# VH-VL binders against Large ribosomal subunit protein uL10m (mRpL10), part 88

Target 1, 224 residues: Large ribosomal subunit protein uL10m (mRpL10), of Drosophila melanogaster (Fruit fly) (q9vpl3)
Amino acid sequence: RGKINIQRPKAPHYERARVVAVTQPKYPELPKAKSCFKTRAERTQQQQENPYNEIIAREVRNWLDHSRLVAFFHLSSITADDIFRVRVQLHKQNLHLKSYGSKIIEQAVKNTRYEAIVPLFHSNHCIVFSPDPEKTAALLRIVRRVPQMVLLGGIVEETMLSRNQLVAYAQMPGLHAVQAQLVQTLSQAPGHLIQQLQAHQNSFVQVLDVHAKNQMNEETPKST
Key: E = the ipSAE of ESMFold2; O = the ipSAE of OpenDDE; V2 = 0.75 times the mean of E and O plus 0.25 times the DockQ between their complexes.

## First folded at step 7 (VH-VL)

Design b10 (from z31 with light chain H31K; framework fv_imvotamab_arm2; at its last look DockQ between E and O 0.23; V2 from the best seeds 0.00; counts 0 for: pae E 9.2 > 2)
Fold by OpenDDE, look of step 8:
Structure b10 (fold): chain C 224 residues (1-224), chain A 118 residues (1-118), chain B 112 residues (1-112)
Amino acid sequence: as target 1 above (224 residues)
Amino acid sequence: EVQLVQSGAEVKKPGESLKISCKGSGYSFTKYWIGWVRQMPGKGLEWMGIIYPSDSYTRYSPSFQGQVTISADKSITTAYLQWSSLKASDTAMYYCARHWGDLSFDYWGQGTLVTVSS
Amino acid sequence: DIVMTQTPLSSPVTLGQPASISCRSSQSLVKSDGDTYLSWLQQRPGQPPRLLIYEISNRFSGVPDRFSGSGAGTDFTLKISRVEAEDVGVYYCMQATEYPWTFGGGTKVEIK
């Protein structure tokens, strides 16, 4: 009885090999462990089927319509705890941090003046709303401490601003201060104009005075 | 200044129909929700429903679903609450209020007293 | 439905003394976005309700600083540091976290 070489089993007869190959149970590929973390895409898709999407879209529109300051941020690897902390800080300043799905945003801004913001929502993002444009500086101050929040741009007083423009805006003196400066500048303009107009008149009078004095001196007979 | 002005007091009999109004002014009417709140005599506040005037999307409290109709005419910046058939139990003060974001109901109408008696 | 329970029902207070009103919800009022949509309303006699506090602790425009809101999750408190005569009325908490929106039963603040 030939020792069954367990290390090099004789290849089965061609016919048997074929039968074995065909009868090998095709085990269904184990469902790739759906990472417990539903991809943002999957979360967004699930949100699309939510009957509440329309309500949320209206909410977003409401925020956009009533906010005088809207800032858009990209979120990079930020934890829920970090977001919460930032939210609390922002909230103390009457700044409202919200996160919406891209589809919801798209639905919310469709056929509105805000359609231009849609391209900003392709990645993890959040929006900060405020009724007060003067809070822009406060917003930027808070966000500067959060490296995971990257400013993309914003809307201030119904004007879309780039990141740089928003930063510049935050550095500007408040509207009242700017208005005051404008008024000051405008008030100085007439004064300068009057001075210039008077300067010519004064020069003319001076020239006439000199002429008059010279004529008087010529008429004084040298009393020999 | 933001104002919500409601229609005057109503005295009705059971079975009659009624439509009361809330006119908004001093703000963009289409951009804010309008809600209706009932207050029975000597009782607390009850949320009835809300409407978004821009597209007239409406949500009702289950307790008021099918009992009342909330509507809005954005052209005249007016929201409405209506009954097809009043009951004595509908006797109450009805308030309209503006809603925005997280601010809840920030501005309120003066209220409309509805009295339903035989 | 979220049930809002206010205590006390009546709060007689001496002028100049503090008042405290509690509001408890039957479930957490924290929304998925982390915000809590709890507000406090004041209703003076013969007047419509007035917004005092929104999102737990934010004073609405024109509201005196003697009013403050606090709390988290299911327990919320409105405090009046020094009660004035004009503060007489019924106070309501309101949740807007879930539909239907619901009010507390109200707390009547009276002067002793």
Scores: ipSAE 0.024, ipTM 0.568, lowest interface PAE 5.4, mean pLDDT 84
Fold by ESMFold2, look of step 8:
Structure b10 (fold): chain C 224 residues (1-224), chain A 118 residues (1-118), chain B 112 residues (1-112)
Amino acid sequence: as target 1 above (224 residues)
Amino acid sequence: EVQLVQSGAEVKKPGESLKISCKGSGYSFTKYWIGWVRQMPGKGLEWMGIIYPSDSYTRYSPSFQGQVTISADKSITTAYLQWSSLKASDTAMYYCARHWGDLSFDYWGQGTLVTVSS
Amino acid sequence: DIVMTQTPLSSPVTLGQPASISCRSSQSLVKSDGDTYLSWLQQRPGQPPRLLIYEISNRFSGVPDRFSGSGAGTDFTLKISRVEAEDVGVYYCMQATEYPWTFGGGTKVEIK
């Protein structure tokens, strides 16, 4: 005796963004040609033939360039209403939830060290951008209640972090407090440094254990 | 803190060339777009185009394509708007403005008045 | 090109009273990422434009809370809850959803 769950109402703006990103024709590169002899009119037409992908890729580059926190998630089955409720919660914390096609991401990060993120976008996904790396803890706290969003990793201050490294970063004191603690420790005996490193290590291990337990407890049956 | 400072007013004759500047300060110049906006006397605002200074990628409004050149020199944090041959109809106030993330134009230059008359 | 139509063209208001400015786009301003790139600019007499509101309803830094934006799809509104003398000027809506970016024709707010 199964029940049919209908996802109603759909949130058209996110749903439409996903459909546009995956249903638009892909614009493969043109065959080999002597581009150095192209006229201005031919260059303009060629640019217009690919303008959508180029424009969106530049926007993604802009988000990457201005975000000191970027987090990547796998997105399993979730209703449009639930994802928009999460977007609202995130937006209140200056956290911006977005989704782009893999071709767009590849174009945006081409010839950068961020090329490693491209495989993350072959499946259903979302990305959170923020100018505030201090909001990492708030991000993880909000997403903890959303088992459909599975953290894959992130970028903090232009440094690629694994899932576990990002979780550890979120557990540390603020950057100003960490800087002050480091200066104070270096000015004092080595015992203070060892104590602070051990405290951070113990916190890191504890966060990993809690996270693993929460993932197992929050598993949700799939629905169609 | 963030500032866009434009070059001073210009009085020119039709057919002359002109290059006006927009110097950005107080922020990372190569991480933001710079756009140019025209305001004809007594009229509204018109978007002319935008540049990403990091690699000089540009987009022009169709109304201005081929009429002006937008460029940037990231070593001196300056964007430019250039005419090879001015027309009397180019008489207007020209603004540069910075673009960030989801924002439209968040910071604006003071404007450069260009007057083209015989 | 997305056409942005503003009404009224001129809005004389009494000091301390509300003002409301409408902007209508010729097509949806919702971009493929799900966000709506509608902004409001203020141009005081003899000054460059300045950003007031971005993404329909978000106030830019330093903008007084008497300014608010609302709307969806193709219809948007800027409200000034209590007009002050410094609010005199021309207000523009602007879309950055698709190139070319376009502005409304402007609405002149005057004290009467």
Scores: ipSAE 0.006, ipTM 0.530, lowest interface PAE 9.2, mean pLDDT 76
Fold by ESMFold2-Fast, scan of step 7:
Structure b10 (fold): chain C 224 residues (1-224), chain A 118 residues (1-118), chain B 112 residues (1-112)
Amino acid sequence: as target 1 above (224 residues)
Amino acid sequence: EVQLVQSGAEVKKPGESLKISCKGSGYSFTKYWIGWVRQMPGKGLEWMGIIYPSDSYTRYSPSFQGQVTISADKSITTAYLQWSSLKASDTAMYYCARHWGDLSFDYWGQGTLVTVSS
Amino acid sequence: DIVMTQTPLSSPVTLGQPASISCRSSQSLVKSDGDTYLSWLQQRPGQPPRLLIYEISNRFSGVPDRFSGSGAGTDFTLKISRVEAEDVGVYYCMQATEYPWTFGGGTKVEIK
């Protein structure tokens, strides 16, 4: 981490309770004009049963149905301004970067051919959608400059691809080679492929954990 | 060729029921939302509601909730807008339009003129 | 509800001259997924509306390059670089960021 943030654990010392950072919620906000007569319990139940959550799940399903390219990424800490710049760059290539909560993704893909992707979204993630699979190479060029986004895998022409298969797809020189790759991939069991995608995610997390522990051991912190 | 073809003009009396249709062709009907938009004579556009034909999920504008019913029959690629009891204030041109993702209302029907008078 | 305000109400333009239409929203149109769902529609006399521009600045299929969109947050502009006779009609901005979806009041483009 390049940014020293010593004040984070000390922030509670200031007189006024710290207000959590305001970020765009993963789900639409409840309408502002709610009755003042609603109890805390009723408000909590309304949050769980927010009708806008149901429509957002169908919006996600709609993006999945119309995207011939879907790429899944692990997302490390990144500022709102940085992710906005990435989104603008991707949009120039008809690539749409989106984030959704894991429960909304589960609701969107339940009882569909996409259901197997749910385990990929138990940690921080983002998804890139495009109706144009030829943009895979452009996608990989752009995200190469964004270390906070780690490719896990994706879906091309409704076929699930591991990270390595998606990278290979991006490098295919022509239609015949692309079709040959897809034919080979179609023979692979979707469950096995998802396990491979999740293994890449888990390996990344383990590498970060080992690196952090090694640095801690080498620097010998004095906390007694 | 993508087309949304709406039913013909209707002339009704207050209190009568009405069901108008919007038939989609040239695309996968269940993969697109269908919305309904009202345009009162000489006025602008008003969003009424939307349906996801794949599972018939509907969402209405608060101004139209309880006033109309939106439905769809995916076997004949047709969406419907219906009134149980028409009012003179329902006199308007009604459009259906499809959308997906960020292409909100990319193709529109030709419109159905509904005139309610006694 | 998000209120969409368009100016001007009417824009008389000489053939070949530019026209500009402004649209302002009562709230930011950045959706929770990060995209801005702002569209521009054209309605010619006696015809249904037609999509011109989606997501601020993207021309829909078949839309001439003389149409362009720009803006961010709450302030958006549709520009016609060289108005042609077929461009006569009413133009609407529309937001699909929050339900209910809402339209601007419309701007009439007329030849003078």
Scores: ipSAE 0.665, ipTM 0.858, lowest interface PAE 1.5, mean pLDDT 81
ESMFold2 (binder alone), look of step 8: mean pLDDT 93; pTM 0.954

Design b11 (from z31 with light chain H31R; framework fv_imvotamab_arm2)
Fold by ESMFold2-Fast, scan of step 7:
Structure b11 (fold): chain C 224 residues (1-224), chain A 118 residues (1-118), chain B 112 residues (1-112)
Amino acid sequence: as target 1 above (224 residues)
Amino acid sequence: EVQLVQSGAEVKKPGESLKISCKGSGYSFTKYWIGWVRQMPGKGLEWMGIIYPSDSYTRYSPSFQGQVTISADKSITTAYLQWSSLKASDTAMYYCARHWGDLSFDYWGQGTLVTVSS
Amino acid sequence: DIVMTQTPLSSPVTLGQPASISCRSSQSLVRSDGDTYLSWLQQRPGQPPRLLIYEISNRFSGVPDRFSGSGAGTDFTLKISRVEAEDVGVYYCMQATEYPWTFGGGTKVEIK
């Protein structure tokens, strides 16, 4: 209890972050009245050339490449205190909750097998990483009590899984050979991911892109 | 298996240049960072800097900025630490170590002992 | 720079008894993303450092379960539940929350 309470005073750091954000050069919230005349392409180019995005994108790339479990969530409005408590609970299980802007994720996954995840992050989101795929059951147990976090799908042992496939994986007995076989077996027809994405109102073109990339991933033999 | 193999011990005079190496094997070299750590004789560990070999992005400790150059050649899976002009105070064991997104040094080279004396 | 302070400087332990090493940071190791980048390293005599624990409490591959890490904020602990002869060496905590990354001064574990 006392140790958890030491973490409570996030308000001072939060207030400092707000001051820093307001004073940042080229901050979108403080542009000139006519800044709305900038094209979307011009704004996108400025964002992708941001040094901060480049550093964070490398961290995301490393997490994706070296986590044997990655779970994607839609994140509804949640208080800073509530998300902090969830993060602490997940961390005790070696589960690492992260949130990144969509452009950072796009930059991190470009030209990788994970590029298919980009459409999942066009709305408010968060990602949970773990080097331990056996923690999938613990993850689902914890997030069951967090209605603001909605599971969209994940990646287990480099294989893209839908929400239902990930839930099924979590119910397995935890034998490594059996789990590897199950990941291959539970990889469903690409159409299943399209159905999940449609529930979140992704565009037709983006849904097809995810479908094509997941089809390539699901057809890749792991052992041979 | 994952290995980081460093170049052999060096004995140099003050003012001389030096380039030591760290060769990675058993993993995807471009998907990991390489860091350099100094250990003065009988002392603890000091972080010098890191490089992401995929795009040669570097970050240095302020104490080592301008004193050393970190580089990498991904075609031969090798990272480098270089001095343009050595000082006696550079006498130390130098380790290379690999890290990933959790920012921990998971595998270490055997170390390169650099002795600088006149 | 974040200063990492380890106690004790030296820990003579009777074989088979527990050992505890403390690491304190000069400021919180909680990053703006909410995570804590604290690791523990072991250096046996004449050998390079070896990763034991990452992100406070996660044991690295091949590390015996007698090693455990705990802590939060600025106060972290490495515990060895039953010290063996091969555990002799210097133990370091390390932070990667803020640049420059910094190490503790080290704790020498030796058999009494």
Scores: ipSAE 0.362, ipTM 0.591, lowest interface PAE 2.4, mean pLDDT 79

Design b12 (from z31 with light chain D33E; framework fv_imvotamab_arm2)
Fold by ESMFold2-Fast, scan of step 7:
Structure b12 (fold): chain C 224 residues (1-224), chain A 118 residues (1-118), chain B 112 residues (1-112)
Amino acid sequence: as target 1 above (224 residues)
Amino acid sequence: EVQLVQSGAEVKKPGESLKISCKGSGYSFTKYWIGWVRQMPGKGLEWMGIIYPSDSYTRYSPSFQGQVTISADKSITTAYLQWSSLKASDTAMYYCARHWGDLSFDYWGQGTLVTVSS
Amino acid sequence: DIVMTQTPLSSPVTLGQPASISCRSSQSLVHSEGDTYLSWLQQRPGQPPRLLIYEISNRFSGVPDRFSGSGAGTDFTLKISRVEAEDVGVYYCMQATEYPWTFGGGTKVEIK
């Protein structure tokens, strides 16, 4: 239990300060006075002081609309440096870690099929987005070493999944995983009809995407 | 394919009104922001504003607030940029561009040249 | 408003040689959540702008791997490892961290 010096640290000698500034690692994405996440109270205060929350709410909706993988986490106390390392590691796998206030999320998802996620954000939280659902396994491997991040659930191919269903999905490659998700969607209540129609639509879009990608990758021999 | 097609070139006199268009195709129009960017002859790019077509929410650059109106009609997948009274200083190329998340502006229209002279 | 300063204003380069463009912001571009919304655009003569790089270093779909972005905070760089004839044009950095969104003044890349 050493005493933590609460006074401003004495300025280093000019020459030493210059050397330290040059040789120390940079963390410009994480300002010294801030962590990349704020408490719920701090976020609420910032929202009241900045009236332009509507832009951020629509940014959240854009992320939800463009991500085929969305994972929701409860976040325990974590330093800015620690979460920055996690963010960099996730980014290498095309996984984008974001944090938004509860009111912003509620505004973004109100009157949409995503509205069911609002209760997940009553406490400190973060979200991981990706356009690539095959990265679910990579996501779980990375966050396994971050005890401060607790998986709550997610959305894969527009289907809401519990924690256990996401873990199961990560263990099943390719078409088998998609088939399992369709079965799960059909068994859900209420809204079976709507979810079934959306699953059919998603399967059709996926087939079109695969076909388009295969057409672009095919080498067409000269026929004449 | 994603495509933004803008209306044709316009030649106007100071004081006249004008409305130019940007039609989106090849994607879900309401899921993306549409922004407008001005480029004066021989100059760089200036952001004017954005609209979210799903609910017509708009945000303007302070330099353009009150000078122009941005709107969208999601039934015909078209965004608009409008002036009530043109000035010679409005002579420029106007681009529309699609936006989402961290990508900034990913796809751009071909541009609409607006010339305002007496 | 955040001012984006690009250097150089013009960069004549020999085909196959590298080119480097710098972009400096008047304020940190780190968003409150830790992300940096810095992108690079290419505008070829007579054409609309095209997205090259988003969020500092990520290449957009269809962009050749000879283009790379780097940087942090207020200092960002776009590099072209070996310039080709089709790379002639004006390059702009853009920030979307704070409203109003702002562009750099542009850097003209020319073949000498």
Scores: ipSAE 0.181, ipTM 0.600, lowest interface PAE 4.8, mean pLDDT 78

Design b13 (from z31 with light chain D35E; framework fv_imvotamab_arm2)
Fold by ESMFold2-Fast, scan of step 7:
Structure b13 (fold): chain C 224 residues (1-224), chain A 118 residues (1-118), chain B 112 residues (1-112)
Amino acid sequence: as target 1 above (224 residues)
Amino acid sequence: EVQLVQSGAEVKKPGESLKISCKGSGYSFTKYWIGWVRQMPGKGLEWMGIIYPSDSYTRYSPSFQGQVTISADKSITTAYLQWSSLKASDTAMYYCARHWGDLSFDYWGQGTLVTVSS
Amino acid sequence: DIVMTQTPLSSPVTLGQPASISCRSSQSLVHSDGETYLSWLQQRPGQPPRLLIYEISNRFSGVPDRFSGSGAGTDFTLKISRVEAEDVGVYYCMQATEYPWTFGGGTKVEIK
């Protein structure tokens, strides 16, 4: 038949294990302290020493080295099927949507000119890579239909651009002189741009938090 | 034109050492991974390992860890696959191939046939 | 290790007719970065392998449009719409989602 449901007695199990452990260990530990949950410090150390993180960080660095267009997005809740459909559409335009853990991104950009982007990835995020910067307009057209993806900014031809600057770049195809001038202006103050991107992200989060709190003033239906 | 050119065929006895090469040209050697793939006579493909020539970071298949050494010399744009002591079971065609991003192995060398017999 | 199973082992096909090759993985090929690292390689007799398709369905440079890839998760297909004499060879699927990277056992395409 089907699977049998059973209630797990936690307290008796812990007491039993503790009695056995006390009779045996040279340096006794309380069994209740040895949960199946690792501490944050233990998880952090394990992840830092993980060979998987080292190889994937180099793969991210490889993508950065080969991409003339990199776009950063905040990613709201989205189903696996929906994000897959977005990836398929982007890939047809040589646009590659990827999501990496913040620690992997930190390792990838450490000691590079892009190290300052790390704070952008402390919340849910995704990145779009492309070797073709002419695809910026196609990227924005596709993402316009995906409200869960919010453009934060990007890198074009190794230059950091804010959301507004990236949108302007996309709207001026064939005006290379104007685009070059914009890039030159930005290259004189990369720290200022990062601060603007962080301030925009924080302001956006604050606006969403205030909006959510205001909406919570509406009567909440009783859940059963 | 992107090319990976491998060293010539080798005939060795069990217990001998061997180092075969894979020279890259027509691209920025340090920006691409180089992988090694074995194909035993009449059999399929087996991934052995990869190296990132920029910093010589290597990753091996568990089946080949400790059996071979992968290295690279970026000054002459060459990757290497080395055995300290060959076995008859090492008889195979060995391919090098480059890799980046989502492309898997995009360009392949012509292969080096290694025959180990007594 | 992810096991890659290809069917059929051999595909004799009449020149100009379609051919279809299946590849099944023992677990999902969706990488933690969200991409699916499934590629198809062609090996002509006496030649090194050649990349045909990367990330399920994308043709590599110089690959004719008669080659197409499809699939998701654990089930993938390579199709040749009209087999030509030059298409004779062994075809391999490959996964690069999890280390160690693994190949399918190969499918021999030949003209009858």
Scores: ipSAE 0.436, ipTM 0.740, lowest interface PAE 2.8, mean pLDDT 80

Design b14 (from z31 with light chain S32D; framework fv_imvotamab_arm2)
Fold by ESMFold2-Fast, scan of step 7:
Structure b14 (fold): chain C 224 residues (1-224), chain A 118 residues (1-118), chain B 112 residues (1-112)
Amino acid sequence: as target 1 above (224 residues)
Amino acid sequence: EVQLVQSGAEVKKPGESLKISCKGSGYSFTKYWIGWVRQMPGKGLEWMGIIYPSDSYTRYSPSFQGQVTISADKSITTAYLQWSSLKASDTAMYYCARHWGDLSFDYWGQGTLVTVSS
Amino acid sequence: DIVMTQTPLSSPVTLGQPASISCRSSQSLVHDDGDTYLSWLQQRPGQPPRLLIYEISNRFSGVPDRFSGSGAGTDFTLKISRVEAEDVGVYYCMQATEYPWTFGGGTKVEIK
């Protein structure tokens, strides 16, 4: 697996120097019976995947397949040093903090049961993976001290959970918690769970507003 | 117990084809990448390429692109490294190794010695 | 390609004494996903490589605690606190941050 900075080298559309005209364009182009513009489906089918995105998407899928705990976070502005410290602390608990571009995540979960998570990654985001679901409580304890990371939801034992369900899972004792969460989640329509995950993302701004208002009412030194 | 077992040593002449194998056992074969590494006699390690057996997606080192083919057969939990036409410079020990996540190559095969001489 | 440079080329050590191996990369090994994919491998004479340490400092299963890794960015170190007879072999650093994956040239640990 390689380190690719999408900003370097220049994106393909920045590079005009690589024009290989093996054949001349044929003129005039005859209009198709349908519209001259491609449909969304036709355009998508003609697009080729970036080789880097192709391999990294499989790495993401591999992490999903090996992890019994996956937690999704919105990530606000944080320094490289601060996130490094968080990553080290999480790693001591066998919790692996990863950040991937939205297009890579879309490709990784495309045509899988996890495709519903894609809307969570339109803004700055990160994911925590672990093969050990018992570490959910440790994860939430660590992240509580990192206000830049906001829990959106997760997956436990291949079951998609909202933020509230994941928090509840962390408070339950032992093996029976997994069975209870599975039963609860299976009783919900897929649309309801997706709505919960999307609504939670939209509530992020409101959570910040409530936090700010509470600090103002208390008139204590502000911390974010 | 996780184990990668490679095929036996090969002695070939330049221009001959060859296919060597790496059989995985003791784990879910399709959930791990398999990579191939070359070690020339008395030299260090060189990464050749990797395959994701679940969908047979491959990625090669530029130095080996077009010179070898990596493939896998899920039904018999085996990965392959193949040459259409061997060269004397292909004389080396070839290792397969398993990968997932941040572990890099965690378990290695015993190696297959390939000798190519006229 | 990322070039991995190891020093020293050989490290003769007395039994029970420490050994230290350095690995320097031509580029930062921090992946776009945030992790650093630096590993250390041990190859004993006539044997396949064996994973010792992954992601800079984490010991692989079954690896004795006398082995430790440290470093960040482009400068990494493998230490053996008390060298034992079975530690004789060639040690390689490896990066899996950027394709193609690359190895250091190796450091031979010998008993003197």
Scores: ipSAE 0.510, ipTM 0.775, lowest interface PAE 2.4, mean pLDDT 80

